# Designs tried in a protein design chat: VH-VL binders against q9vjs7. Part 4

Target 1, 121 residues: q9vjs7
Amino acid sequence: LRYSQGTGDENCETLKSEIHLIKEEFDELGRMQRTCNADVIVNKCEGLCNSQVQPSVITPTGFLKECYCCRESFLKEKVITLTHCYDPDGTRLTSPEMGSMDIRLREPTECKCFKCGDFTR

## First folded at step 2 (VH-VL)

Design e3r (framework fv_roledumab)
Fold by ESMFold2-Fast, scan of step 2:
Structure e3r (fold): chain C 121 residues (1-121), chain A 125 residues (1-125), chain B 107 residues (1-107)
Amino acid sequence: as target 1 above (121 residues)
Amino acid sequence: QVQLVESGGGVVQPGRSLRLSCTASGFTFSSYAMHWVRQAPAKGLEWVATISYDGSNKQYADSVKGRFTFSRDNSQDTLYLQLNSLRPEDTAVYYCARDTYSGREYVTIEAFDIWGQGTMVTVSS
Amino acid sequence: AIRMTQSPSSFSASTGDRVTITCRASQGISSYVAWYQQKSGKAPKFLIYAASTLQSGVPSRFSGSGSGTDFTLTINSLQSEDFATYYCQQYYSYPLTFGQGTRVEIT
């Protein structure tokens, strides 16, 4: 007996997501110099992928289930500017060098269905 | 000196094949994704294909999907683009291009910071 | 596919002019835009990525701005070597797409 889900409804795509980021900066003595934050738009993978169940003599349930997960097939690094920086006393920093902080984040540019738990993209 | 040099272009009849090569020098080739972009005479730029740093992921423009094959040989610092079933509309200068460096190896950005000089492919009867 | 539309297609300018080229995406693409300069008979040259980040070695007279659907490339004081065709490119999603180009001609 083979159980399967319809393949026609597979929909794995890259969607924009807004996240709140906070980054702290410390000096050489471990003292906090500033905290920067921003709401930024990043990509994430979302969607449904096929799954299938087959009879199996080697599994405790008597079935072998294969699942597919919507995961990144291509990653990119994005430079994001955090525009709300504060000193340790909570005072807003406005100078060109201290009032913003660039950070690097990785995000997916393309998403595809891969077998769940597979290390290959 | 960072450099990309294309070769393999020429004049062919419709339906024939060509293999383009791009030799990289002056950077760690195996750390970068690579791209092919073409430009028809008096026309704009058109993206053709992208290949990840290790060759495990490839993307193709719909117009060339199933006809063109992108590959790389990291041991020789060389890219290959196999052009099959060529059509007159494939006539263009073909550029290989390096993915922009994000500050981290193995990440694909999909912007093109270094370009070769291009090689001309003419498909004519 | 995301369509990138540049305006104008061409225009005439003189050295010393401040020039602006616009690029509009058919959908929101955040800041995933790069700009290139191409001189006749030459390969394109990388100018800007992430809509506003200037590539090292590119003169400071070049700048980029915008997010979402509307993007602008500005040259604040046009030099003789700047007469060229300029292209925007989105890298938000595949297929990667370029604008049709804006040719900047000497008056």
Scores: ipSAE 0.000, ipTM 0.548, lowest interface PAE 14.2, mean pLDDT 82

Design e4l (framework fv_lecanemab)
Fold by ESMFold2-Fast, scan of step 2:
Structure e4l (fold): chain C 121 residues (1-121), chain A 125 residues (1-125), chain B 112 residues (1-112)
Amino acid sequence: as target 1 above (121 residues)
Amino acid sequence: EVQLVESGGGLVQPGGSLRLSCSASGFTFSSYGMHWVRQAPGKGLEWVAYISYSGSTIYYGDTVKGRFTISRDNAKNSLFLQMSSLRAEDTAVYYCARETKEFEYTGSDTYFDYWGQGTTVTVSS
Amino acid sequence: DVVMTQSPLSLPVTPGAPASISCRSSQSLVYSEGNTYLEWYLQKPGQSPKLLIYKVSNRFSGVPDRFSGSGSGTDFTLRISRVEAEDVGIYYCMQGTHYPYTFGPGTKLEIK
């Protein structure tokens, strides 16, 4: 009795999530100039996709696998501002130039159940 | 040899329904994902639907979602496309195609290694 | 959706001459594991499409070595080193990296 045999459902959604981001900045000589952080809201993919493994005599591995992941189907770039910057000594930076850091992230705008990729590499 | 034979096409009125079949031979049908791809007269190829080897994972193109239903019967080596609420824009040759396997751990890849001869659907009054 | 474009759309060639078809995608076709799912299909007059090349550069079983594929990221090329009469038809590129799967508009290769 398995739910995957005609009674299972897929549920892959694009949801908002709050994550904590930390980024270190180094100069041309590899010395740390500052560390910036912030809690930011980003889109994420979350859900349940079908996954099945059954014996097979025609495959080299002895199994036939159906493995899908809830993953990004379309991406967009988003600029995030990290508002809590500190120097190497742990002192808060407040100048307009050094008190915040803009970084670019890619986030999903659409999520789908799709192949997971070759994780044997 | 791998062979795919489509049937069930014909002339249908707008708003009507039609069921296409694809009969597979020469390979272990139950081990392969299957696709439907269509081609309107004088136009290019458009992907329509996918079903995994087990029948558990199904994807549809945006133009047919909610109107078409893909299904399979592994015991009979057969693939189906149930079409409802047909429109003039659904007029096309419909091909079934097999998804090749390069990665055994996932059971399938996305490209179409073998295609049937196609069956013609004409939606007209 | 990923938009696939091809050039030229019409390609008249002299028998024995080389031919080249370009395919461009609106987004990178590199999948998470590093593979690029870009295929080339040939549809001969009155026939179903046939797979020629998969994963950019791999010839499908039975495809003559005069056919070759190359490219990376968003720019891809199909080359025929010496066109023969049997090569006439419409060539389509297709991407399988992003859902939904999408085809290029096709390039019609004709003998002059």
Scores: ipSAE 0.013, ipTM 0.638, lowest interface PAE 7.8, mean pLDDT 84

Design e5f (framework fv_firastotug)
Fold by ESMFold2-Fast, scan of step 2:
Structure e5f (fold): chain C 121 residues (1-121), chain A 125 residues (1-125), chain B 108 residues (1-108)
Amino acid sequence: as target 1 above (121 residues)
Amino acid sequence: EVQLVESGGGLVQPGGSLRLSCAASGYSISSGYYWSWIRQAPGKGLEWLARIYHSGSTYYSTSLKSRLTISRDNSKNTLYLQLNSLRAEDTAVYYCARDTSYTGKEWEVTGFDYWGQGTLVTVSS
Amino acid sequence: DIQLTQSPSSLSASVGDRVTITCRASQSVSSDYLAWYQQKPGKAPKLLIYDASNRATGIPSRFSGSGSGTDFTLTISSLQPEDFATYYCQQYGSSPYTFGQGTKVEIK
């Protein structure tokens, strides 16, 4: 075990955040058919995690550095409806087929401090 | 096809102000994308300046926030950047770009996917 | 602000060579929100890779991205003549957005 450098306290939690989601749809020739967007409230991980430095004979610098990041430990899928769809000329689309777009988004249900660059435990 | 055309560059005096325009065509800026301004000094790398959300919310680089204003006019389908108190260090090519940067893992496209050709601004006495 | 450092600053390679460019961040890039751009002389940058490893639409398969946290790599598996350019990494995990200093790739 190693002692973390810094405050010694970790604060990694799941918070609600409003994000702006945008999705473009293209046809078989790469021409834009529509753009859909919406502002949605999703969970995100926010907080501070301690970092560690210890002497090492393996690394060229003589130290082994470890960074810990507040990351999702478990995700859930959520269906989001993008309700603001526009054609390439900026005209709002209102038909049932073209006026909205459903997408699947993953959001955190739990956040923990993990070694930076490790997305899941 | 999305086209972005910057204008308003040229020779400007130190201490003056600059107003750049970015005219979008083939696409409406009111359709919900974010839009950014980026600059590049001669022989140097890229520097992000500011972005505006479809809702009108703005974000600025820390070092330039006091001198920059980003805005848009939906009726003209045009983005603007105003830079005050010009210095020699502001000499650069200025680009506007569509900004699809986001925090959702499931989205297909992020980053600056369409760029204008840039407009050169020279700040000199 | 997150500082991005690219290595090498320049390189010269032959057509068909494998080229690797690294981008190191001064602190962890949130969610690995890192992009790579190609810029040819006199032109605006072009998006190649986003979210560290996803190729943008229309980008040839010889371009690939990898890495996470603070260490990221762009690889060109078989260099072509049209790949002469300067390459930039960019993070968008936190504000302000920042770019690396660039890596110039010259065909020898």
Scores: ipSAE 0.000, ipTM 0.525, lowest interface PAE 14.2, mean pLDDT 78

Design e5t (framework fv_tezepelumab)
Fold by ESMFold2-Fast, scan of step 2:
Structure e5t (fold): chain C 121 residues (1-121), chain A 125 residues (1-125), chain B 108 residues (1-108)
Amino acid sequence: as target 1 above (121 residues)
Amino acid sequence: QMQLVESGGGVVQPGRSLRLSCAASGFTFSDYGMHWVRQAPGKGLEWVAVISYDGSNKHYADSVKGRFTITRDNSKNTLNLQMNSLRAEDTAVYYCARDTSYTGKEWEVTGFDYWGQGTMVTVSS
Amino acid sequence: SYVLTQPPSVSVAPGQTARITCGGNNIGSKSVHWYQQKPGQAPVLVVYYDSDRPSWIPERFSGSNSGNTATLTISRGEAGDEADYYCQVWDSSSDHYVFGGGTKLTVL
């Protein structure tokens, strides 16, 4: 009888995630002009990365330490259009200039296991 | 659209000082670490200095340590390099470049994703 | 100080695959980035973190990194690929960013 865990544990991915965005717009006097919302799909990084220590004759400490973290390697700005806009009284806005709101959002375009910390300790 | 525009280059005599500036636009400057990289005429690329996104950490190449100072002004989207005690071997095109790391906190794995067009510094007598 | 070694030049025929190597002690334990520089122009990032590409770079550019050698591979070479190519790593022992000496790619 023998039981073993896993077949490999390194897995770092760029995944899609759906979020609900709400943005309020105010004029220079602090008066609300409109509120816009939408459900949008954005990228996120998700996963696990390996960590190891091994003997070394090259390093002063006698060990090579390897630690990896799943994180963004590159970010991209994306213009997202919020298509559900309402005036302060809750009335749906449908004109070309007021019926939608463009916002800029940053998201990862690449995710990878990167080294974390001091490896030659 | 993203831009990095260097300025402040010119011809100077040995032992004098020069200040380079890099104006950034089209991205959130305060989110990125920034670098200076130079290239002598006909030679390869040589890294000069780096500054973290918030200005708290700085590193320099051995050839410029103690003579050059890297700074940034996030309110004006500007990167600076103060170059003191200039030598003939400092003659090069100086590029400012954006760190590939979003926050500049994890420099140990960073590179240069966007570069300016460079500004020429000539040190001669 | 850490040193990266590149061949000074590489030639490839149009439509063939070019391979540019970057040698360094235990470089497979570091993250390698590659830059393309055409005469009179600023460098352009073409491969980062060993094998990833910026969205503006064609899929025919790829990279690998293992042991003591990292390699930039350019498939279906074309005249527009003629340039100097530089590899680069960050050396944690010295807190320095290190560039290779550069490789001139010629497309015959």
Scores: ipSAE 0.000, ipTM 0.518, lowest interface PAE 16.7, mean pLDDT 80

Design e6v (framework fv_vorsetuzumab)
Fold by ESMFold2-Fast, scan of step 2:
Structure e6v (fold): chain C 121 residues (1-121), chain A 127 residues (1-127), chain B 111 residues (1-111)
Amino acid sequence: as target 1 above (121 residues)
Amino acid sequence: QVQLVQSGAEVKKPGASVKVSCKASGYTFTDYGMNWVRQAPGQGLKWMGWINTNTGEPTYADAFKGRVTMTRDTSISTAYMELSRLRSDDTAVYYCARGSTYEITGREFDYSAFDIWGQGTTVTVSS
Amino acid sequence: DIVMTQSPDSLAVSLGERATINCRASQSVLYSGDSYMHWYQQKPGQPPKLLIYWASTRESGVPDRFSGSGSGTDFTLTISSLQAEDVAVYYCQQYYSTPYTFGQGTKVEIK
């Protein structure tokens, strides 16, 4: 949903995406204690990066391949509160302890084009 | 408590390089990105780029690509900005500023604004 | 690049009177209900200070006489009752895409 799509140039960017999160909690015996959910807006990386293949005399394959993928360059830990908690019978939980669940997610705050196959660079 | 302290003023000749430091304290250095912004005398603010303090990866504004290098040293919680091939129009105050986390809803946070700034480093380029 | 344009360039307001500063983005900075723009205050000889983030949310410790409004492309910073300590240059900034860009600044002075 980008306005400028007429170019073949790189356009890797951080976009918002709405996701539905569900988290189940179990006790030490494997019995379900509760299920919590929420609709949450999170960041994601989306876009196009350049790639090329050209002949090379210095590579064993005879070609130099350079491929770039839009990846997370910086991740931020985000605390998300799941506000719709239910017991195993489907009854909504409203107590301060059980009526909400905090979870930690890491989401991109910056996206860049990195060489494909080396996510950490 | 939380603060950014920059290196002192520099006077350089055209063609030289300058390296400005920004030492962070009072927070976990690698949890926040570090931005660099300059302000020429009597002018507004211009973003130069930022560095991911955790990975060390920089992103530069096109106007400074080829002349600017941003690095960091996590062992001393310090970010650096080096500008090469200085010109008289590089005379400015250079600021470091951290990307911040803000409450959106309850405990939601995002790197959306520059909440802590260094005091600024004056760089004068003259012949 | 997104261009941020402020108006007026300078503003003289009497103590206790309302000051209004406008900021216009060359394209919408709205996504999924949020406007990616912030306001900063810079006093002479000092670094900028974050005043308002996400167009309308006041930073902690900022007096309630400061308020932000608007969405998409048109934004306003309002100081409801100007105090002597509010003499400064005010900048808007977009955080929608890199390079992050600032408005040219609005100088607020006492009349």
Scores: ipSAE 0.000, ipTM 0.514, lowest interface PAE 16.7, mean pLDDT 80

Design e7r (framework fv_roledumab)
Fold by ESMFold2-Fast, scan of step 2:
Structure e7r (fold): chain C 121 residues (1-121), chain A 123 residues (1-123), chain B 107 residues (1-107)
Amino acid sequence: as target 1 above (121 residues)
Amino acid sequence: QVQLVESGGGVVQPGRSLRLSCTASGFTFSSYAMHWVRQAPAKGLEWVATISYDGSNKQYADSVKGRFTFSRDNSQDTLYLQLNSLRPEDTAVYYCAREYEITGDFEYAFDIWGQGTMVTVSS
Amino acid sequence: AIRMTQSPSSFSASTGDRVTITCRASQGISSYVAWYQQKSGKAPKFLIYAASTLQSGVPSRFSGSGSGTDFTLTINSLQSEDFATYYCQQYYSYPLTFGQGTRVEIT
């Protein structure tokens, strides 16, 4: 017997969102060297996906819960430059070596309905 | 200079196969998602398929699902489209196109296009 | 699939004219619209993305506007090199879809 928790329209989409990124850098003794930040436009996944519960002889509870979540199907890894760097006292850093910080960021370029993960069998 | 060059088009009978290639130069090919867009004679543009930067994710238009296969070779800066079970309706100029990317953002639009390669399916 | 409908299908104009092309989506697509120019025998050229952002190197006489379902491309002073077919494209969701095109022809 199959029970469906949602039978409405599926709508899983990629939306643009502006986020504020902050990264702190510490030396090998754990002392803060600088904090860098920037506002960056990134993609996120948003939408509705169906889920279901059905009997199972494989799971300990006798039921298999299948959840579908709007998740990334395409990912892109990109280097983002944070241009607003400050020392521990809050003074703006402008030198070539300390005035900016590169970080790697992953974001979705496409979203689809996939299983939500291996949680709570 | 940034460039895409398609090849592999030709004239075939219905049910036959063709393999299209697209060679990239002037940019870091392995960092971009790529697309195929086709245009039938005297008609508009139709999106065909997309492949992610590393080839791990692919999308196809419903009209070509199960018949067309996308792949890429990042070591040779080359994109491939295998066309199987061709139909007269597949007759078109096929363009490869680069997905537009600006700092910190991605657009599913196409900033660089190849010159196109003609596929004619006739009986 | 999201249907993109352009109007008019063709437009006759003279150099110096202000030309407006309309694109309507079958559902709300926010501002996820791109515009392309295609000349006979050539590949399309990227003009605008995010409904209104002009691509680098595109002349400032081109502009885009709109959000939701209704979008427009405007050429404020048509030049001889602007006689071409123009396409809108939505990238709100897959499958990616184009309008049928608007041909701008000399009068």
Scores: ipSAE 0.005, ipTM 0.551, lowest interface PAE 13.7, mean pLDDT 81

Design e8f (framework fv_firastotug)
Fold by ESMFold2-Fast, scan of step 2:
Structure e8f (fold): chain C 121 residues (1-121), chain A 124 residues (1-124), chain B 108 residues (1-108)
Amino acid sequence: as target 1 above (121 residues)
Amino acid sequence: EVQLVESGGGLVQPGGSLRLSCAASGYSISSGYYWSWIRQAPGKGLEWLARIDWDDDKYYSTSLKSRLTISRDNSKNTLYLQLNSLRAEDTAVYYCAKDIEYTGSWEVTGFDYWGQGTLVTVSS
Amino acid sequence: DIQLTQSPSSLSASVGDRVTITCRASQSVSSSYLAWYQQKPGKAPKLLIYGASSRATGIPSRFSGSGSGTDFTLTISSLQPEDFATYYCQQYGSSPLTFGQGTKVEIK
């Protein structure tokens, strides 16, 4: 019944995290028009996935090692508003048109343990 | 996983133009947040050139912005860089790279995938 | 533009040595937007550290980063033969993105 020696339970979940986003806007000549930023709450995958070492007769070392990472299994798009906009001189912009910037981000809605380095497997 | 392959390098005459392509595989460029071009002159360090973001906004190095154009084609999963008015100082290996991502923490990633680079030599 | 200055520009070291490379910014840089890269001759750079102190996937634990504000450090706790390379710091918190001039780690 035991397929691997237990060191701990898997715990891979979607949780909320606060991140700092910065985006710069330039005109057609490449001159900075504004910089917008905000601290926003987004979902992230967090947790531990068990690494396994199993006896194997088909490997020269006699063992098979596999590592798993907690990663997003499904993403959704979210519109986030950056509310702290500044002109090139560092002056706060407050107009409805220039004082905020909407951006699109992808965030996880479901997290699962996948083999490390492969999102879809 | 993500593989980037640059093309379009070679010998170019001073005063001419170059158009580089970066074909991505294993990842959709429309799913990435940012993509950048970086160059490195022989025996010199790394110089960032341009970035394009998921919303098609473009960012350029201050000294080169009048000569650079970054673009992409999502249907071909390819990034492009055009550099005009070439001079000897533009001789370099040109890299494309998957730029930063926000992963739900105060720490953002770095440039985690790079192409192998394409050599551009500007001489007559 | 934010200028990054690395110290030293080059160093000679032996396998097993502790190597420290410093990156100084001309203006304050958020730790979240500071990375370190390793580059070997003829190859593209490889991400080692991002967010000043987070190790990239697959990077050995002997590599560590630290720092905040204008002073950042990359440490290799016990140099291995495959670590002889050029190392670059990078800030990506403001445009234009900038790299340090590089530090070459050579065999003593």
Scores: ipSAE 0.000, ipTM 0.551, lowest interface PAE 13.4, mean pLDDT 81

Design e9t (framework fv_tezepelumab)
Fold by ESMFold2-Fast, scan of step 2:
Structure e9t (fold): chain C 121 residues (1-121), chain A 123 residues (1-123), chain B 108 residues (1-108)
Amino acid sequence: as target 1 above (121 residues)
Amino acid sequence: QMQLVESGGGVVQPGRSLRLSCAASGFTFSDYGMHWVRQAPGKGLEWVAVISYDGSNKHYADSVKGRFTITRDNSKNTLNLQMNSLRAEDTAVYYCARVRDWEVTGDSYFDYWGQGTMVTVSS
Amino acid sequence: SYVLTQPPSVSVAPGQTARITCGGNNIGSKSVHWYQQKPGQAPVLVVYYDSDRPSWIPERFSGSNSGNTATLTISRGEAGDEADYYCQVWDSSSDHYVFGGGTKLTVL
């Protein structure tokens, strides 16, 4: 039993996903100052893209098989806040300056079907 | 101890200019994007303008493009809004607000707001 | 330009659940943020990224977002919840921040 080629309509969407992020902060001497984490909602690409088989004069088999994956076509950068910060001893930090950490992430704003393993498009 | 304090509001006639300022304290001002949001008497919130952490990127509401200019001075922790060619429709309380998207290129929320300054444009 | 639609007013009895909707075309693919504004005061963030909550906001405030409707849910309504509530999104096509028209919540 194998996956059917050309089964179903293409359906590639930008959807929200919750991920768990962890970031460690170190001082100028390389000593850990804190570890911050949060569950953050980011966009992800999700969906199905069709695989295709067509005649080919280049391949030894006479056929070209193509696989398509749902991937980002555009990325946007955003700042997110990690709200659970802990000192090196595992004690929760609650002060305004130490209790949260802002980090930069990139997420997809548009998703499309591209050849699997194609990073450019 | 984080604060955003607006100033510069007042009563002005149509066609005149006014400059609003927002003084920030209690956080690293240069790490954040900044907004101006207004609210006409008895009406809802209306976004006006945003500026990135370094001033390199700016966006404006269509109603103010060409008339308003948003600027910032990171050495003084201040945000400014230069309002030219004022109209009666610009009458509102103007709020300064902080945004987490420091590049102001994507989705984000307004996590801290000033108390606002009133601008009245009337004859 | 992108438009967010909110009901002008919602009423709830003390202890009951209030639901404030925010309608927008395919809003479920966007992140929705919610603000509370009491008379004479600046807005306060109550829910961000659809369902996250600042530490100073009670757990009875929650949010959801799917399809064409986002919802702010306030369980066990209290007199102190009376305020105007605004939803907000980023419109990437115009590079604009968009607010809903606001909903006045009355606790009777």
Scores: ipSAE 0.000, ipTM 0.538, lowest interface PAE 15.2, mean pLDDT 81

Design h1l (framework fv_lecanemab)
Fold by ESMFold2-Fast, scan of step 2:
Structure h1l (fold): chain C 121 residues (1-121), chain A 124 residues (1-124), chain B 112 residues (1-112)
Amino acid sequence: as target 1 above (121 residues)
Amino acid sequence: EVQLVESGGGLVQPGGSLRLSCSASGFTFSSYGMHWVRQAPGKGLEWVAYISYSGSTIYYGDTVKGRFTISRDNAKNSLFLQMSSLRAEDTAVYYCARDSKEVYTGDSYAFDIWGQGTTVTVSS
Amino acid sequence: DVVMTQSPLSLPVTPGAPASISCRSSQSLVYSEGNTYLEWYLQKPGQSPKLLIYKVSNRFSGVPDRFSGSGSGTDFTLRISRVEAEDVGIYYCMQGTHYPYTFGPGTKLEIK
């Protein structure tokens, strides 16, 4: 029931998460050709990091933010195949060319507490 | 199982105060920002307040600014809304909601989990 | 504040038919990092709202493939390819780009 040096309450881990991905494909005139989707397992960063905000006369918002978020320290590229493709009328596409779509995305291999970005939420 | 459960609603007189609570379970509460959203009888949704995962960043809707205070207790997996100077127009069902995250950017982008709501009625 | 408008406000549909709901914002919803924070929620009678679509076009986990979102800037659309009885309720668009966050007035979808 006691903490070792350097462990404290701060915790930032790389965990697995399921996300739903959708990608729309358009022709040169901006008309939708198909929509592809899939549920995929990816790594995510999750945990507790310290944060502080102070009133400030220097910043446009009136506050100086000193915020640490559990964020990606190292990323790897992953290719995902979207296997549920539909035409604009909602009909499932089954042809080899149109029935699946490969996309690239990045996932964390290591997470650490870093300065938070400027987010609206 | 991920869930949010609100409590503390009831009947209160104009000018009175009330504290709402939201109990979180099934996820790491301390890692997520939280929102309060309300809905007046027969009307649409209105965003009320936001608090970051650490409690350091807070935003309020214009109609409640200066009267409501959002807070959280991460050790107890609880979110609170302290309401003061209540008006008839604050009569609504109050929902707590979890702020979702995008894996690679740390971006927050949706209210992905909602509670069942607790009813606040401001009337004499 | 950003004003969100929806059309139609009442949408009667035949079972199995497609349905479309429009959402407009009074100013651009593109954030400085290029992301657009436009979400769609469904509230069934007596129930809490449920997330359908986030960041314009991303379907939330467990949401059927018949739902899709599209749009950019100030004009957005939610589409249902084949309406089912369980889709009845009030649909809200919401913007999270500009503080304060604001919802549209809602579109009531009902079966004819």
Scores: ipSAE 0.000, ipTM 0.513, lowest interface PAE 18.4, mean pLDDT 80

